VHH binders against F-box/kelch-repeat protein At1g67480. Designs and how they scored, part 45

Target 1, 376 residues: F-box/kelch-repeat protein At1g67480, of Arabidopsis thaliana (Mouse-ear cress) (q9cag8)
Amino acid sequence: MQAFALSGKKRIVNHGMCFSKGNLDLGSRLSENFMDDPLIPGLPDDVAKQCLALVPRARFPSMGSVCKKWRFVVQSKEFITVRRLAGMLEEWLYVLTMNAGGKDNRWEVMDCLGQKLSSLPPMPGPAKTGFKVVVVDGKLLVIAGCCMINGSLVASADVYQYDTCLNSWSRLADLEVARYDFACAEVNGHVYVVGGHGVDGESLSSAEVYDPETCTWTFIESLRRPRWGCFASAFNGKLYVMGGRSNFTIGNSKLLDVYNTQCGSWHGSKNGLTMVTAHVEVGKKLFCIDWKNHRKMSVFNAEDETWEVVALPLSGSSRAGFQFGKLSGKLLLFSSQEETGQCTLLYDPDASPGTQWKTSEIKLSGSCVCSVTITA
Below, E stands for the ipSAE of ESMFold2; O stands for the ipSAE of OpenDDE; V2 stands for 0.75 times the mean of E and O plus 0.25 times the DockQ between their complexes.

## First folded at step 25 (VHH; framework vhh_6fv0_2)

Design a5x (from z2 with F107W; at its last fold request DockQ between E and O 0.70; V2 from the best seeds 0.00; counts 0 for: pae E 4.6 > 2)
Fold by OpenDDE, fold request of step 26:
Structure a5x (fold): chain B 376 residues (1-376), chain A 120 residues (1-120)
Amino acid sequence: as target 1 above (376 residues)
Amino acid sequence: QVQLQESGGGLVQPGGSLRLSCAASGFTFSSYAMSWVRQAPEKGLEWVSTISYSGSSTDYKDSVKGRFTVSRDNAKNTLYLQMNSLKPEDAAQYYCATGEDEFYGSWDSRGQGTQVTVSS
């Protein structure tokens, strides 16, 4: 009586969760047919656009819900131009905050008075680090970064766009190369991504540019050497890449890479900064916090190409990290550390000497990861 | 003050070898990338090689790749350039310098140099 032990190989059917690519192709070809209808019955479309431009920014999501044509207009670059001409532009501050547990990242939005507005919808994708944020044509882009998956660091090529007018997220085209800890800036309506670390942790010299009109990333000339942890800024139609590290330095290098967007070439100089932990552009000035000294900021004046040092009004010995924001031509200083209760500081670059710093009433729900100011 | 002192230059026949040394003082040598640069008669200063602060990464001018080897001893604050298979075109005043690449402009500091002559 031979007991045939039927070893039932339980086929673990890996139910591959087909994450249905929900074609949030919200970029569907709005059928040309709705464009023939008047934006507002009884008005020429140009006049109708002017009327819509007078609506407060907080009501834009509601306008986008009226009809497809209104949605199209409100999300358009043209609409921002019409609002500019009408003197109706509003600056809002967007801050990504992290809770004490490091697990919950949330975007907070404030108006020009620093009053909290309604929260953003959840950002798509996993929580990442080493990503960059940039504003282009009134849109917030969250670009690439990395996350820990099963104990391994995974670089991302994902790009998400937040439309501030429609209060909605969408996914853009992926980067050609997944990366984290790279430099990023907008120049003349294009988004540049430079250097960083790749999928294997390798240092990258490659650079890419995004064209919002074609919705495509394209390689540009690579850096002379791979660099990571750099930041980028735009001045006079040029891309400036500074700070960070290379395999050749320990972070004391002031190498500056400058990309000329007209000729498509890099040039180098030694007038850059060392590693910078935070930076923000306010007017024609670049404000930076050096990684070696968190008690002062370095300020670059783009008009005369000079550097100045400004002390931070910090009390105590705490090596607290900081992040910058900007609102209404003023610099905001946020704590990046979990120390609950630090007041936001405001720096007015146009104020009289000795009166530039004041406390801000802006209170974040967590530590500041990053911030952007978006005008619409 | 940064001080750099090159040595090891001399007269060598084509195909010969030289080893240049650069003694560094007045700064934290181990924290800086170091470079070799050279200036031939009636020519401008040209980059030859760079070595990272740790010595883990090196870079070379294409014309010297496979022939020259840059190295460093951080404990001795010394930079080296082993030059093999020397060519007449390699004849120049050789300088050690603080910096990474000519792409970024002038060198911050360089020594007095050592003369390398390649002649049959």
Scores: ipSAE 0.633, ipTM 0.840, lowest interface PAE 0.9, mean pLDDT 87
Fold by ESMFold2, look of step 25:
Structure a5x (fold): chain B 376 residues (1-376), chain A 120 residues (1-120)
Amino acid sequence: as target 1 above (376 residues)
Amino acid sequence: QVQLQESGGGLVQPGGSLRLSCAASGFTFSSYAMSWVRQAPEKGLEWVSTISYSGSSTDYKDSVKGRFTVSRDNAKNTLYLQMNSLKPEDAAQYYCATGEDEFYGSWDSRGQGTQVTVSS
């Protein structure tokens, strides 16, 4: 068993809070004193953590309300490691849906069997579009976007985090540059945002990285060219930005911008896609719905940077569009239709040809805007 | 079917000026970013400048900033390079090319070029 207990050091950070270090000898009323109490009376803390790791994930908010020490333990990276070793990790699917009226968004949460779970609290702040979502350290981040202000779309810099252990939203540090329709992905525990439109609708080449340990955004090297309406995927420590438009060329738009996080520089090629309406990463592959043909997926292999095609098992010519989910290493394909909640499809990339597609029992209450999976 | 033809090169004294032109045909010129590249004797191709499809954005190699100006006339399908304060190191064969610049790989198409010579 891995026993990375909280050390009582003042660098324990949750929801952007940091505890200060101290060096006084004449007594201290530091909040870290709760770490000296036993986690469960009568048990060594290592044993107590093993017991807590057996509790179903749905009870994490209740466990976090017991005391400060339980809350820190449940939120710790060590606790997730203990649960993994115990075989207790649970994968939940989070889907942002929009009702038929098109004005109200809600987060639906399901387990791996498609059973509905507790609803999320409403997202804080004004209704936004053009925002991005990402998972880092087991938490859901909702980043930036735009609002209508005085009849025009203006970018926001707001960042909100949902903590599954607290079942609550909190506000993180703002971006340095407000943006919408930008690219966003997590690379090695850091969150990157790239390009988009700014407050006055200007095209952006700027990029920023969020470090959860310092709770700050900092600029990185800008894109060679402004880019918007794009998306990002991460593979092997690199950030791949594609889709959307460049300021320089409308008719030459297969641009791929790749940021190498180790050397801190961008490299470009013409090996991207022009227009993508849905994408998802599974393993080392990126699956995209091609703008030109809604009856196929374009599949990017990050290891050799090559593309291939997989046919979608569709009938009829009146399809409106699709969105992806991911669950247990398989793809979910949600149909974007006005009212029917058309049959969700499941794609297993590891199954033999001809058996990769199945129907799924998962049903959404509205149109899928985006989805993430979180394992805890 | 892309056709690019450069002109306007010649012999000039140091500190002098030249204006290069590139006539384009066989494609929708106004939909493409255009670039100037150059090749000095016994050297590889060197990017000089790029202009966006509309002409609203430009970019230059550091060594020519402030001296060279790229422009385009989409109604005439013509790309221009105004070169001022010419130096001996600017002497090269100049080409117009379709594409953004070498950052995104090789150039899609280029013309035969026009020679710029700076007399000592």
Scores: ipSAE 0.116, ipTM 0.560, lowest interface PAE 3.9, mean pLDDT 82
ESMFold2 (binder alone), look of step 25: mean pLDDT 79; pTM 0.804
OpenDDE, look of step 25: ipSAE 0.361; ipTM 0.740
ESMFold2, fold request of step 26: ipSAE 0.038, 0.000, 0.088; ipTM 0.505, 0.171, 0.576
ESMFold2 (binder alone), fold request of step 26: mean pLDDT 79, 79, 79; pTM 0.802, 0.802, 0.805
OpenDDE, fold request of step 26: ipSAE 0.612, 0.313; ipTM 0.836, 0.703

Design a6x (from j2 with G105D; at its last look DockQ between E and O 0.59; V2 from the best seeds 0.00; counts 0 for: pae E 8.1 > 2)
Fold by OpenDDE, look of step 25:
Structure a6x (fold): chain B 376 residues (1-376), chain A 120 residues (1-120)
Amino acid sequence: as target 1 above (376 residues)
Amino acid sequence: QVQLQESGGGLVQPGGSLRLSCAASGFTFSSYAMSWVRQAPEKGLEWVSTISYSGSSTDYKDSVKGRFTVSRDNAKNTLYLQMNSLKPEDAAQYYCAVGEDEFYDSFDSRGQGTQVTVSS
């Protein structure tokens, strides 16, 4: 009586929640037919575009509601070019803020005068951490990250785009590899993503580039070693990757990885920063706050790859985290801690020595998680 | 101050084996990756191997892959390099170094080294 032990391998059918591909493809099937209609009746389209370019940025959503052709024009890269030529470009600051309870994140928008504008619509997708934000062609991209699902950290490949002209979110193509705590920067209209942690928490060396014209992610040469918690900056058509950690050391890396976008290769140096908690590019300089020294800012000059140190006008030993913003060629220093009431500081890199720091009138409703500046 | 003391070098015939040791002090050994580098006469410093702080990850120069094994004992603050199937080209002064050199050109903190000679 041979007891056939039917080892019922319960195939846990991971019901992958088929998030229905909601047809957010609303952008692509603009019927070719509306393009033949004049943008403004009685005007050539080039003249009509110039007329539309004179409209204040705050009215762009309304313009996008006029007709399909207006919507198409207002969201286009060309429209930003026309506004540039017309001298009508407006720089706005977008800040993701977290409330004191850490439960509510919202995007705040300010104009060049620091006046609060209308809030963004809710960002699609689950609440994530370890994501990166970048600006490309006047659009805000929120890239990847991770969320807690059933007690496990789950990496995302999701990419969301916010159109500042239409005040709307859309989903872009997913990354080839889901990741969080990676480096990201825009270089010459392309978005680069480097390193981070993958789906199993593994350290990644892979790097991807997004082409907005083809709407595709493509792998580039990988880093020599996996790297996470790093940040990226772009100068002179090169991608600079700094900071972060590897599986080889408990400490942070001083390595500077540089990707040449023309030749498609990495090179490196030991001239990086280790424990950068905040960074921002202003002009041709990279401003960094080091965790070990909250009273000083490190400034990288990409032209000669040198570092200088700038004192912060901060009193006390507070390990208060900071985040950066930028507006009108000036650096903004935000507090990342719950202490609601710290004044935003402004640094003018072009000001005379000793006069670079000023108090800004910009007030956030919460702690700064991240910020981007978008010109349109 | 970081102190590294290499030992275990010597004269060996081609095809022979040596085990190098490096005693580390003056820093939290278990917090750092460790590397072996070598310098042959009239040659520059050459990276040989790196081991992660935990010992879970290792990396090797291609020419020594399959022949050399890096290991560590964090409780003893000691780094090891097992060298098998030694070749004349492996003859060099071997140094223990703190950290990793991703460019395999220089290490700031290394010991006095131990001489490995491979001769028939």
Scores: ipSAE 0.025, ipTM 0.542, lowest interface PAE 4.3, mean pLDDT 84
Fold by ESMFold2, look of step 25:
Structure a6x (fold): chain B 376 residues (1-376), chain A 120 residues (1-120)
Amino acid sequence: as target 1 above (376 residues)
Amino acid sequence: QVQLQESGGGLVQPGGSLRLSCAASGFTFSSYAMSWVRQAPEKGLEWVSTISYSGSSTDYKDSVKGRFTVSRDNAKNTLYLQMNSLKPEDAAQYYCAVGEDEFYDSFDSRGQGTQVTVSS
């Protein structure tokens, strides 16, 4: 019975490696025999790849349907490099929205000009809360969370991946520990999850790392103390965990837990931010919305671990929260409750003072739950 | 404003026991985690143990686990440290401090400390 549940949740993978064509090189896999034929008759393959790299990103699923060799090439890291050198990379913004019913989540996709594209296929599984999203190896991962089943809150260990080249969802290996309201970030091609609540609502100190090459989750050193309702950001090979609660003090924690991925150890300080409702990383800075900071954005400088403040250009006494998007090195601020009359704001951190803020005409079909940016 | 007064130190033989107390006033004691820290002569402050605001969770430096027990009485605004099987390396000035963190050099304590001496 446990074997049935475990076998039903795992992808078909090669012994300890995730068999994703996005990770395949032409010379490194067992299934490379079909690669002996030319991509395009009469052209060397490197020239053919350059021709394919000029095709708009929206056509990648069609290209992958031509044959197995084209599909392999489109998913390769070399192909992305050729597109970058040709100036053909396209940055797309993916926003998860929820309609007024609170049960229907949908991924809306926009190009770099803010023009709406086709929606993603329906996300697998029931509607969840307390999950996290991250981008690794050009793919969107949706990790864990919880849902109500028969009146009980049930934590999930499920991990799903969206592949933009296939326009499809697939299932990855489960977490070792089901969790929700946990911290999550990508560091140097690996995905880390930390803390949260477990299957019976217990507060967790455990942490795990996903290696896309082995397609497995492995425990790392636990936090010294359980932490939940927290978030994570990554800078310079380190995982920064802050926000949320520790069960050692009344109220929200100011503790900043930092995991150094090179030495495998945690250390911390009292330099965190307590009431964060949204965050996004741009360059070496972390931008946070803190409701208690009274209509301001807090900015963490990872190099010296200092904070600064940027005032939001809000009119009136709005209490609306925000969620972040990132597009072309600029921040989009989506209001969580459009009933306040606040439009989407655009912040350019590289613009001259006095010209950094603009109003964006981008409108979402519902409330923003989260967003990611994927370049291909 | 915050006042912390440590007591219960003294001279003890190796393998002996002491019970330290910390009387707290000037703040809502039951709302804060409390820690014990210590300082040996010509050395920096060293974290020893922490107890959650309610007393339900405790944490210890590895070298004192199984020998020291931290506790609190929120009705009396008092923090305790039971020290058993004392070693010469435990000799230090002991301070109570407001806070939960093991990872920094400073502490919020405003007490004078109490001396623990281990000698035969």
Scores: ipSAE 0.012, ipTM 0.366, lowest interface PAE 8.1, mean pLDDT 80
ESMFold2 (binder alone), look of step 25: mean pLDDT 80; pTM 0.809

